Miniprotein binders against q9bqp7. Designs and how they scored, part 107

Target 1, 240 residues: q9bqp7
Amino acid sequence: VPQNWFPIFNPERSDKPNASDPSVPLKIPLQRNVIPSVTRVLQQTMTKQQVFLLERWKQRMILELGEDGFKEYTSNVFLQGKRFHEALESILSPQETLKERDENLLKSGYIESVQHILKDVSGVRALESAVQHETLNYIGLLDCVAEYQGKLCVIDWKTSEKPKPFIQSTFDNPLQVVAYMGAMNHDTNYSFQVQCGLIVVAYKDGSPAHPHFMDAELCSQYWTKWLLRLEEYTEKKKNQ
Short names: E, the ipSAE of ESMFold2; O, the ipSAE of OpenDDE; V2, 0.75 times the mean of E and O plus 0.25 times the DockQ between their complexes.

## First folded at step 9 (miniprotein)

Design Ld7
Fold by ESMFold2-Fast, scan of step 9:
Structure Ld7 (fold): chain B 240 residues (1-240), chain A 82 residues (1-82)
Amino acid sequence: as target 1 above (240 residues)
Amino acid sequence: SKIVVYVTIEAPSPEELEEIVKRILRLAWEHGGEVIFVEIEGNEAFILLELPTEELAEKFAEEVRRLLEELGLRVEVTVERE
């Protein structure tokens, strides 16, 4: 168990819409500072098994593509992911002018892949928005907060070329989602409560995306693991 | 210390593979194990797990081998002390 436990959910908040809530999704810019991001904490606290899996993947890719080809491939994967996120932000934005620009973006295999998921997404509350946990001292940039099948979720959009039908195929993605959730639930820039997560893995060939829904109990389980990773990060930083 | 278990399986189809993986994941939970990673490539799956004790890891590995032998499928299960 973590030494410094803190709850993921805020008992003073509701997940139900409030009449005073803004109709336009929130987009709070990420502050540039020394406070660690969720992704940095996770990258700096990888387990021996995660390091092994990453090296195994790198070795296979370099054997197939060569070192220069591997660098080009990873650069292209990064760019594709960035464009996919930009397309989704545009599609989910309520502004008509942004939706007009999306005609070309809808031709992407990744966007085709998520169409059936998007049909179940409504009530968008935040897009590409910064979260900060002032007490636990970490920050993050979440993709989306919206209702999925009637439940308010932190939604994380992922791209993949290989099938990811199991949540355990997504590495630390569940930890990212609950870290964002816990931060948002205690961030004064937000007034609502999120108790569920959703990881959506989209495929380049347009095959149907895999949704990984995380209910409140599962989120609480991953939250404990996130707190342990954060504790490890803090301890490592002290000893540098 | 934790006990790491690697499982590699091959099935006739991706659909059968996913069903078999689900059964292996349930078996891991029954033995107090945690699933660290699952990778699917064509008709093959690679599963990385952690078990709390060597005794539970060995029992889990034997149950997995038994399951896949009964299904007539190829399996490799490796138990490593971390």
Scores: ipSAE 0.281, ipTM 0.707, lowest interface PAE 3.5, mean pLDDT 85

Design Ld8
Fold by ESMFold2-Fast, scan of step 9:
Structure Ld8 (fold): chain B 240 residues (1-240), chain A 82 residues (1-82)
Amino acid sequence: as target 1 above (240 residues)
Amino acid sequence: SKIVVYVTIEAPSPEELEEIVKRILRLAWEHGGEVIWVEIEGNEAFILLELPTEELAEKFAEEVRRLLEELGLRVEVTVERE
C-alpha cells in the first residue's frame, strides 16, 4: 500500500454522457515544465527484473545487428511508432484527413493490423491530448479516449514486430494507461470519467492486432502499482 | 524477498504454445505468483515470474515440470532467489 494513496476515479464525475460534453475531440497541447512525465517516472523507476530484461534484449540485438545496426534499428522503431500514431489520429479525427502521400500509410501493415479494432471504436473524446494530475503533480500525453465496444477507454496504440498476446508482454504499458486515466479524471480541462483502458498492439506484417482490455478493477490494481512507482521516483529525486 | 522463476517452453506450433502459456499463467495465479514478463518468439516462449515464498516457488516449478513432461516437451524451469 502506497503511503500517499489517492483514488484513480473521481467521485464528482459521471461516466455517462451529458449535454455539457463537447462533440469535438479535445486536444490539449503538452507544455514542457519541471513536472515529471509518466514516461520519465517509469523510466527512472524500472525494477531489477525490467533492467535485466532490457539488458538481455539489448545484448541479443547488438550480437545480431552490431552496435551501429542496433542504433539504426531502435531509431527506425521509434519513427515507425510515430508515423503509426499520426495515421491513427487522422483516421479517428472527423476534422482531419491524411494528405494524398500520407494516405499510403493506410496500406501499412500496422494500420491493416488494427482495422478490426477500429471498427469497434466510436465516440472519440480526446486525441493526442495532454493530461496533468494536479494533486499528484505529474503530466502525460495520451493517445486516445474513445468508446471501445461501448465502454469509454483510455486507448494506447503500440507497434510490435513480435507477438504480444499477453498483457504481461506489454512492459509498463498498463501503468502508463492508468496514470493517464487518473490524471484525466482529476484534470480540470476535462469533465468526464474514464474507468477502462485498452492497449492495442499492432503488427508490422499486418497480423491482427492484440487488444488488451482493462476493466475498472484491473485499472485499480495497476493504479496502486503506479502510485508506488511515483512514490519511488519522488524519493529518488530527494536523494539526488 | 521474492523468488524469481524462469520458464522456457518450446511447442510444435504457436497455437499450442499460447495454450500452454495460459495454463502456466493460471498455475502461477493459483500459487500467489505474479507474472513479470511473457516473451513469444516463433514456437518458443520465455516466462519470468515472482513467487511470494521459496516453498510456493518450488511447488509451482514442480507443477510446471510435470505439465511439460506430460505434454512430452523439454523441461526448462529455473528457481532463483532474488
Scores: ipSAE 0.348, ipTM 0.758, lowest interface PAE 2.9, mean pLDDT 86

Design Ld9 (at its last look DockQ between E and O 0.61; V2 from the best seeds 0.00; counts 0 for: pae O 1.9 > 1.5)
Fold by ESMFold2, look of step 10:
Structure Ld9 (fold): chain B 240 residues (1-240), chain A 82 residues (1-82)
Amino acid sequence: as target 1 above (240 residues)
Amino acid sequence: SKIIVYVTIEAPSPEELEEIVKRILRLAWEHGGEVIYVEIEGNEAFILLELPTEELAEKFAEEVRRLLEELGLRVEVTVERE
């Protein structure tokens, strides 16, 4: 139970994007400031149990890949995630570089993994766009805002090497999604709001991605948990 | 491994982030550290490490802070003791 509750949705804002808005997805630049990011809040409030689970995951990876294999995996994690997000931004923004400059970016097991999900995605409103909650004072960079099966969602794309060993990497993902949602709904750069979320976990081998849809009720439940994490973070910084 | 170290990095671009992460991982190795987990989202990175002693962990943390302050970048390094 947060000490200072704040609503995730903005009663002064329409659920419908303006018909006169440009058809180009929003891409608000991220501004560095003293305001904490969503990821910083979540990582600075990580529990000892979460760290323990990550250590267990590391040990399983070492058992499977060997120590040298695990080092190679960790050194390459940036490249795989970066390429996946770049490819998705290109696919979802058809006006961006029509000249096929990123052909290698589109060749990925992760992109194959997500194809069946992309068929249900339309009406892209924002891509790789900054959000700021102007009252609660946190910032983030969301992946995508688009319709999924007719519902406007904040969509977060995640990569996973294998389906089973990466369950822990999705532990805080619902909190991340609702934090972005709440920020967008209270950010003056956006004229509309979003009530649903989607987390898509894509796999390197091209196996069908797992979508995790979050309706408004589920988002509200996770919003309360996000507020507790933000409150915990704020208290830690006051004591430093 | 006894000492857990959390590193959170913000960079101006994903390309600059990649180079910074590489430098921090090499620095961790130089202090006897082992990587537990690396996560990268946009222009932000999170690195979870195990270092063998409090002394090495504090030396690593101070060197990381100095390096990124020299570059004008925001970094948070937390050494978990006990």
Scores: ipSAE 0.448, ipTM 0.796, lowest interface PAE 1.8, mean pLDDT 81
Fold by OpenDDE base, look of step 10:
Structure Ld9 (fold): chain B 240 residues (1-240), chain A 82 residues (1-82)
Amino acid sequence: as target 1 above (240 residues)
Amino acid sequence: SKIIVYVTIEAPSPEELEEIVKRILRLAWEHGGEVIYVEIEGNEAFILLELPTEELAEKFAEEVRRLLEELGLRVEVTVERE
């Protein structure tokens, strides 16, 4: 049990989505502060096993592509991921805020991959919006808060060249999602609460994306793991 | 034993962040390092690198710190032994 237990859900907030879909999704800017991001916490608390897996993957990729090829690959993956998120934000944003849709951004295998998921996404409440957990002292930038199949979710979009049919193959992505949920549920900038998470793994070849839905129970399980990672991070920082 | 280096960077804009990341990747290469993972969250980037020796890792870390301090950017560099 984490020493610094805090609930993922806020009992003071209504679970009922207020029926008034905000006409415009929230986009709270990320403020520069000394507070660690979710991503930072996760990166600095990686398990030896995770490190090993990443190293194994890297060695395999270098064997296949060469060192220069791997560098180019890494750079391209990063760029493709960024473009994918930008395209999704454009798609999910209200038409009035649509900057000139760079049609080129929409012509990607990743966008094709998520089309069947987007059909089930509605009621977008936040896009690329900052969350802060004041008590637990962490921040993050969440991709999306929307209804998926009628359930309000924190949605995290991921790109992959390899199939990830199981949530367990997404490494710390479930922890990231629940960290954003917990922060949002206790952030005063948000008037609503989320009880579900969704990880969407989009594929470069346009094959159907894998949705990994996280119900309230599964979110609670990952929340405990997140709290342990956060404690580990905090302890490491005190010893530095 | 390979040395793992974690670099956390905060930049004023995503565009500046990308340029800084590119510079760090170049520095890593010059020191015989390999990039394992790069993640960007808003204006913050996290880079996981592997260096062949502690000496190279520390030298790399110092150069990264110096570079980013000169630019007035927030940086955290952590060197960990496996």
Scores: ipSAE 0.086, ipTM 0.506, lowest interface PAE 1.9, mean pLDDT 87
Fold by ESMFold2-Fast, scan of step 9:
Structure Ld9 (fold): chain B 240 residues (1-240), chain A 82 residues (1-82)
Amino acid sequence: as target 1 above (240 residues)
Amino acid sequence: SKIIVYVTIEAPSPEELEEIVKRILRLAWEHGGEVIYVEIEGNEAFILLELPTEELAEKFAEEVRRLLEELGLRVEVTVERE
């Protein structure tokens, strides 16, 4: 158990719609700060096993593509992910459609991949929105908060070329989701409670995306692991 | 002390592979194990797990080998103390 344990859920908050909840999804900008981001904490506290897996992947890719090919591949993967997120933000925003301006973003295999997931998504409350845990001192930029099959979720959109039918195939993504959830639940810019997570892995070839739903119990389990990573980061930063 | 188990399996189809992986993950849970990572590529899967004791890790490894042997499929299971 982490030395500075803190609850993921806020007992003062409800997951039900309130009169104070905005009709337009929230989009709070991420402010440049010395406070660490979720992604920085996770990158600085990788386990020996995670470092091994990352190095194994890099070596295989470099062998297959060459060093220049590897750089181009990783750059393209990053760009595709960015465009996928931009397309989803446009699709889920109630104010206008992107289709009339950039049909290529809406026709990608990744967008086709998530169509069956999007049919179950409604009640969008936040898109590309900053969260901050004031007590635990970390920040993040979450993709989406919406109802998935009637349950309010922090939703994280991922792209992949290889199948990821198991949540354990998504590396630290569950930790990222619960870190955002805990921050949002204790961030004064938000008034609602999120108790569930959803990781959606979309595929380039349009194959059906894999949804990894995380109920409240699973979120609580990953939250404990996130707190341990945060504690490790904090100790490392103090000792420098 | 951590006991790390590496499992590599092959199956004739992706559908069979996913079903076998699910059974292996359940066996890990039954032996008090934690799944660190699952990678699927083509007809092969690589599973990385942590088990609480060497005795439980060896028992888990035996059950996995038995499962795959009964299915007539290839499996490699390695148990390492960290």
Scores: ipSAE 0.483, ipTM 0.811, lowest interface PAE 2.0, mean pLDDT 86
ESMFold2 (binder alone), look of step 10: mean pLDDT 86; pTM 0.848

Design P1
Fold by ESMFold2-Fast, scan of step 9:
Structure P1 (fold): chain B 240 residues (1-240), chain A 81 residues (1-81)
Amino acid sequence: as target 1 above (240 residues)
Amino acid sequence: GRVVDVEILGNRAFIVLELPTEELAEKFAEEVRRLLEELGLRVTVLVERDGIVVYVIITAPSPEELEEIVKRIEELAREHG
């Protein structure tokens, strides 16, 4: 059990819509802060195997593409991911028209890949929105909070070049999702409860995306692992 | 101990080793770190233990030097069971 254990769910909150809930999805801006982000915590607490495999992959890529080619490749992967997220935010926004958005954002293979998942998404409550866990002192920027097949979920959109048919193949993504969930459930800017997660892995060639649904029990299991990573990060910071 | 995987990529070698016990894995990792310190600055990239597995990343100016260091690490693993 983690030394700083804290519950992921807030018993004072409900996941049911309230008449007072805004019809427009929340979009709280992420502000620069001394408080660590979820991605920073995960990056700084990678397992020894993860670090080894990442360094090996980088070296293989540098050998194949050259140093400049590798930088260009990683920059392009980042840009494609950013455009995919922008397109999804636009699609899920309550706007009547996307006239102000670049039409090309909607034509990628990644968007084609997620079409069958989007058919099951409704009741969007938050898009590209900042979360902060006030007690555990971490922040994050979540992609989406919406109902997937009738269940309110923190939804994380991922792009991948290789198939990810199993949740174990998505590495730290489940930890990222539950970290956002726990933060939102304890953030005063939000009034609802999220108990489920969804990781959607989209493919550039338009092949059907793989959805990885996480029920409340699975979220609780990954939450314990996230608390251990957060504790490890905090201890490493004390030693710097 | 035994070598699980070795991959040489340019001026770096990526080595995965497995020891019979966690105690032997930790002792082996410490001896690898000592060996690499004796060989000089910039040779060691990573030496980390996770349970009975030890992950090693080293660099060297030439393929010949790299191969010799890998061979010494493999010999050291055999000495630790």
Scores: ipSAE 0.671, ipTM 0.917, lowest interface PAE 0.7, mean pLDDT 86

Design P1b (at its last look DockQ between E and O 0.97; V2 from the best seeds 0.73)
Fold by ESMFold2, look of step 10:
Structure P1b (fold): chain B 240 residues (1-240), chain A 83 residues (1-83)
Amino acid sequence: as target 1 above (240 residues)
Amino acid sequence: GRVVDVEILGNRAFIVLELPTEELAEKFAEEVRRLLEELGLRVTVLVEREDGKIVVYVIITAPSPEELEEIVKRIEELAREHG
């Protein structure tokens, strides 16, 4: 139970975007880092079990690939993730920003993996857009706000190499989504709010991505857990 | 205390222990850190309450598998001395 509870939803705000439909999704720029980001809070508040399991996984990978092989693996995973997000932003943008798309961005197993999900996505309202919770003092950069099967969602895209999924993301993915949702719902740059979340796990081999839908009730449950993590982070910073 | 799991991965050992109280676990953790510091070896010791139990995570780096095995045995003995 958080010491200071705060609601995830804003009762003064509509859960539907205005009927005025702009042609371009919102993209609020991320400002200088004066308050903690969602990912920083989550990284700094991992349980000791999570830290132990992560270090053991790293050691297994180093034994399997060698130290240089592990560095190459890590670099490649980061680059693939970056390319995946770039491709999704391009696909979901209503305008063609270049005469020719970078076909290497669109030729990936991850993009193939999400195709069936993208068919159910419409009404894109924000892409790669900053959010700030002005009361709780945290920031984030959300991937997408759009309708999924008729429900307006904060959508978070994740990559996974099917043979060896990374453990760190197992329990924090829903917390990241609800943190972005809470921030957006209390950010004056946005005129609407979102009550649902979606986590999409895409696979390198092109296997069908797994969607994880979060309704308002589930979001509220994870919101409580996010508030505990934020409280833990704040206490840690006071003791530095 | 009791060793729950041990895994040796190359030059590192990954140990999970259960101790009866938080106070004994912190004393054990301090003694493990002192032991490895005296040997000039790197160690990480993490104490956490999980599901009403006190769990201790130990990660050791040593130059040989023989040294790792001996250190693991000493850690097991030290855990028994703390309840």
Scores: ipSAE 0.595, ipTM 0.909, lowest interface PAE 1.1, mean pLDDT 85
Fold by ESMFold2-Fast, scan of step 9:
Structure P1b (fold): chain B 240 residues (1-240), chain A 83 residues (1-83)
Amino acid sequence: as target 1 above (240 residues)
Amino acid sequence: GRVVDVEILGNRAFIVLELPTEELAEKFAEEVRRLLEELGLRVTVLVEREDGKIVVYVIITAPSPEELEEIVKRIEELAREHG
């Protein structure tokens, strides 16, 4: 249990829309400052097992692809992920008009992969939007906040070349989702409460994406683990 | 201690071990570092408590793959000497 424990949910907020809520999805820009991002906290507090597994994976890939081939591979994975996120933002934005490039991107295997998930997504409230936890002092850029099967969720879109049918196979992704959730629930730029998460793993070949739904209880469990990682980051930063 | 997993990938060896106590794991880790230093090779040794177990992760980098098989055997022997 973390020494500086803080609740993930804000009892003063509701997940129901009210008259003051904007009708278009929020897109708060990410401000660059000295406050650490969720991704940086997670990168700087990897477990020793995670460090070991990452080094082993890198070595295996370098042996298969060569050093230049590995750099090209990782660059392509990053670019495909970025394009996938841009396509999803376009699809879910009510004011979006398709450009030629966006239209071609919408035909990708990753977009085909998520079609069955998108059928259950509605009531989009935020897209590519910055969150900040004012008390715990961290920031993040979340992908999407929308209703999934009637429940308001922080939704995180992931691309993968290999199957991820179990939430445990998504590594730190649950921590990332609950970190965004806790920040949004305590961020003055937002007025609503999110209690659920969704990690969607899309596949390049168009195979059906795997949705990993996180109910309030599961989110609370991962939130405690996120607070431990944040505490570790803060302590490690003092000792640099 | 005992070896749980070993994978040699080119000029690097990746070893996972379990040790009975944190004290024995730290002593083992220091002896592994000393062994590799004497051989003039790079090594990373990480000790972690995971689900009630003490796990040691070892990454060795050698100039060539040929040296790694014998080094892994020496590390296995050293682990047996530590419980």
Scores: ipSAE 0.712, ipTM 0.942, lowest interface PAE 0.5, mean pLDDT 87
Fold by OpenDDE base, look of step 10:
Structure P1b (fold): chain B 240 residues (1-240), chain A 83 residues (1-83, ends at bonding distance)
Amino acid sequence: as target 1 above (240 residues)
Amino acid sequence: GRVVDVEILGNRAFIVLELPTEELAEKFAEEVRRLLEELGLRVTVLVEREDGKIVVYVIITAPSPEELEEIVKRIEELAREHG
């Protein structure tokens, strides 16, 4: 049980969008602060098994590609992910805010992969927006807050070269989603609450993306795990 | 203890071991670190509790793959000595 328990949901916020929902998605800039990001917390609190498996994977890739080939591969994966997020932001943004859509960004297998998910996405409330949990002292940059099949969700977009048909195959992504949810639900910059999460795994070959929907119960379960990771991070930093 | 998995990948070896207790795992980890430091080799030893088992992850970096095979055997022997 976490020592510093805090609720994921804010009882003072209504789940109903206020009628004054801005027609434009929120885009709060991430402030560079001494406050750890969700990503940093997760990276610094990986299990020893995860560390071992990652190092072994890296060594296999270096043997196959060489050191320079592996650096190039890693750079390309990062670039593809970035371009995918930029393309999604462009797609989900209102037309009036659309700077010149680089049509080349839209021509990707990843964008093709998510087309069937995008059909069920509506009511975009935030895109690439910073969240801060003031009490728990962490920050994050969430990809999207929107309705998926009529349910308001924090949506996290992921790229993969391998099928991830199960949420368990997404590693710490569920923790990331609930961390953003909990922060947003208690961030004064947001007037609404989110009770659901969605992880979308997009594929490079254009095969249909896998949606991993997280209901309020599943979110609460992962929230407990997130709090434990955050405590572990905090303890490690006090001992440094 | 017992070796669960061994993989030699070029100049690095990846070993997974199971030990019966945390105390034995920590003693084993210290012995492995000492042994490999005396040999001038780089080692990472990680002890983790998983589902009531103690798992030890060992990553060794050596100048040659041939040295790793001998080192793996020595680690296997040390694991047996620690149960």
Scores: ipSAE 0.711, ipTM 0.938, lowest interface PAE 0.5, mean pLDDT 90
ESMFold2 (binder alone), look of step 10: mean pLDDT 82; pTM 0.790

Design P1c
Fold by ESMFold2-Fast, scan of step 9:
Structure P1c (fold): chain B 240 residues (1-240), chain A 83 residues (1-83)
Amino acid sequence: as target 1 above (240 residues)
Amino acid sequence: GRVVDVEILGNRAFIVLELPTEELAEKFAEEVRRLLEELGLRVTVLVETPDGKIVVYVIITAPSPEELEEIVKRIEELAREHG
């Protein structure tokens, strides 16, 4: 579907904070339904080159680690990512007088890696929250919506080992961010407008994380590419 | 056509080829699938046209690296037969 008919930004929403904006970050649970997720759309519309390169990478890893070793490696990578996201949600959530953060969740090289980024993050609006584009019929679970250096952003936290273990996740990260942004901007569960994105790549050894800021113009460019992927997905579904 | 890249990784071979036309690429892809089916082996053949080039990706699974070397040579010959 053309960008002209489905804009990423909602003209009926303000990008300025309102007094009615929630003081506690929103956490809307993801509902199971037939509507495709952002990650499913992206996985089903990979380029043939991406499919080939992913299979070759998997085979190299299996050859190096063995099948059991590869399964353990990938399981550990996903577990580390999950723990990193849990730690960030804990750090960014408001604390009550009787509630303390789990010390073990805050210990990792990845958390050390993002400390300089977190100093510039404030005004958290949503954490681990479901989004749905009511008109384009897709859903997603975003990591965080907060102000980064004074600009409201959809923030996506990524973990990386050097060398990177998974090439596919590197290519589609900007598309994932703008897909969540467009969904949130048109989801009745939210009242604010997001026009910027931020991809933060954290490193296991504690080396400073790399922030990749996406301004409104760049988000609009990636939104056009996301719409093409969504159209491709829809077309493939009709022909099955 | 010509082979751009070949990598044999254990019991799997990964081949990248360039073909002169989309018609020849589709014909080549179908002949590769047929060849591997006759051999009773698994194959994935993907055709795409990035940046004006016509590229074919082939992934083969076979019992041994030695068997893969022979299959790769047959695929190289088949590519030459298709322009």
Scores: ipSAE 0.664, ipTM 0.928, lowest interface PAE 0.6, mean pLDDT 85

Design P1d
Fold by ESMFold2-Fast, scan of step 9:
Structure P1d (fold): chain B 240 residues (1-240), chain A 82 residues (1-82)
Amino acid sequence: as target 1 above (240 residues)
Amino acid sequence: GSERVVDVEILGNRAFIVLELPTEELAEKFAEEVRRLLEELGLRVTVLVEGDIVVYVIITAPSPEELEEIVKRIEELAREHG
């Protein structure tokens, strides 16, 4: 897919708050169809090195934990991530839309980890909301769109057992963020422009989360890489 | 390790090998021959080529003892292509 035909930013949209912007964060439900999700595209277009390293890691874990232990471990990691996202959605939602909160979820180490970041988050525009790029034919479910230190960002919340101080250590997370950004900027369900991304890596032990901010220039660089992954996915699907 | 073998790790009944060939053309040819050879031996194999001369090989064998000999054979095959 030619990058010059599909820009990440929409020149017809403003990045400034409008009076027409909703006071309640958007939560458009994800309707699954034959259209691929961002996570599916990335999963099916992993580099040869990524595939090799992932398979080696899985084998190492299976030897350490056993087959059943590994399945339990991966299920627990998934559940912890899901609960973390649910807690963040609850914290960032307006009072009128909040359900009765689980106090234990709100006191997890991961939530303690992100307190520093949450103090700089305001003006929430979307939470757990579906995005679709009509022209490029992909969909996604973004975590959050909000102002971080005064800049409107697509924010992606991650959990980790190990420190990730550099953005390069987040694997395909930057691609995921810019894919959501590009889709939202061209999705008629949204009226605003987002030019920045933020990946927040939270730690189980409550250690301060690491924010990886992506300015417009960095987002444009990762958008080029996302378009290549999308093109690779499309080619694979045509041939098989 | 050998000149062509960058990394080898045997984990139970599976071997994970990283090799570098002199050219992209030789890497592609080597990968096809490795895949063919190991499939002929009845082993489950994954061979991945990164366009810049790196070949990743994942072998699943019935036992760890067989993997050491198979790794040596693959290393020899890589030298024949260099």
Scores: ipSAE 0.618, ipTM 0.888, lowest interface PAE 0.7, mean pLDDT 84

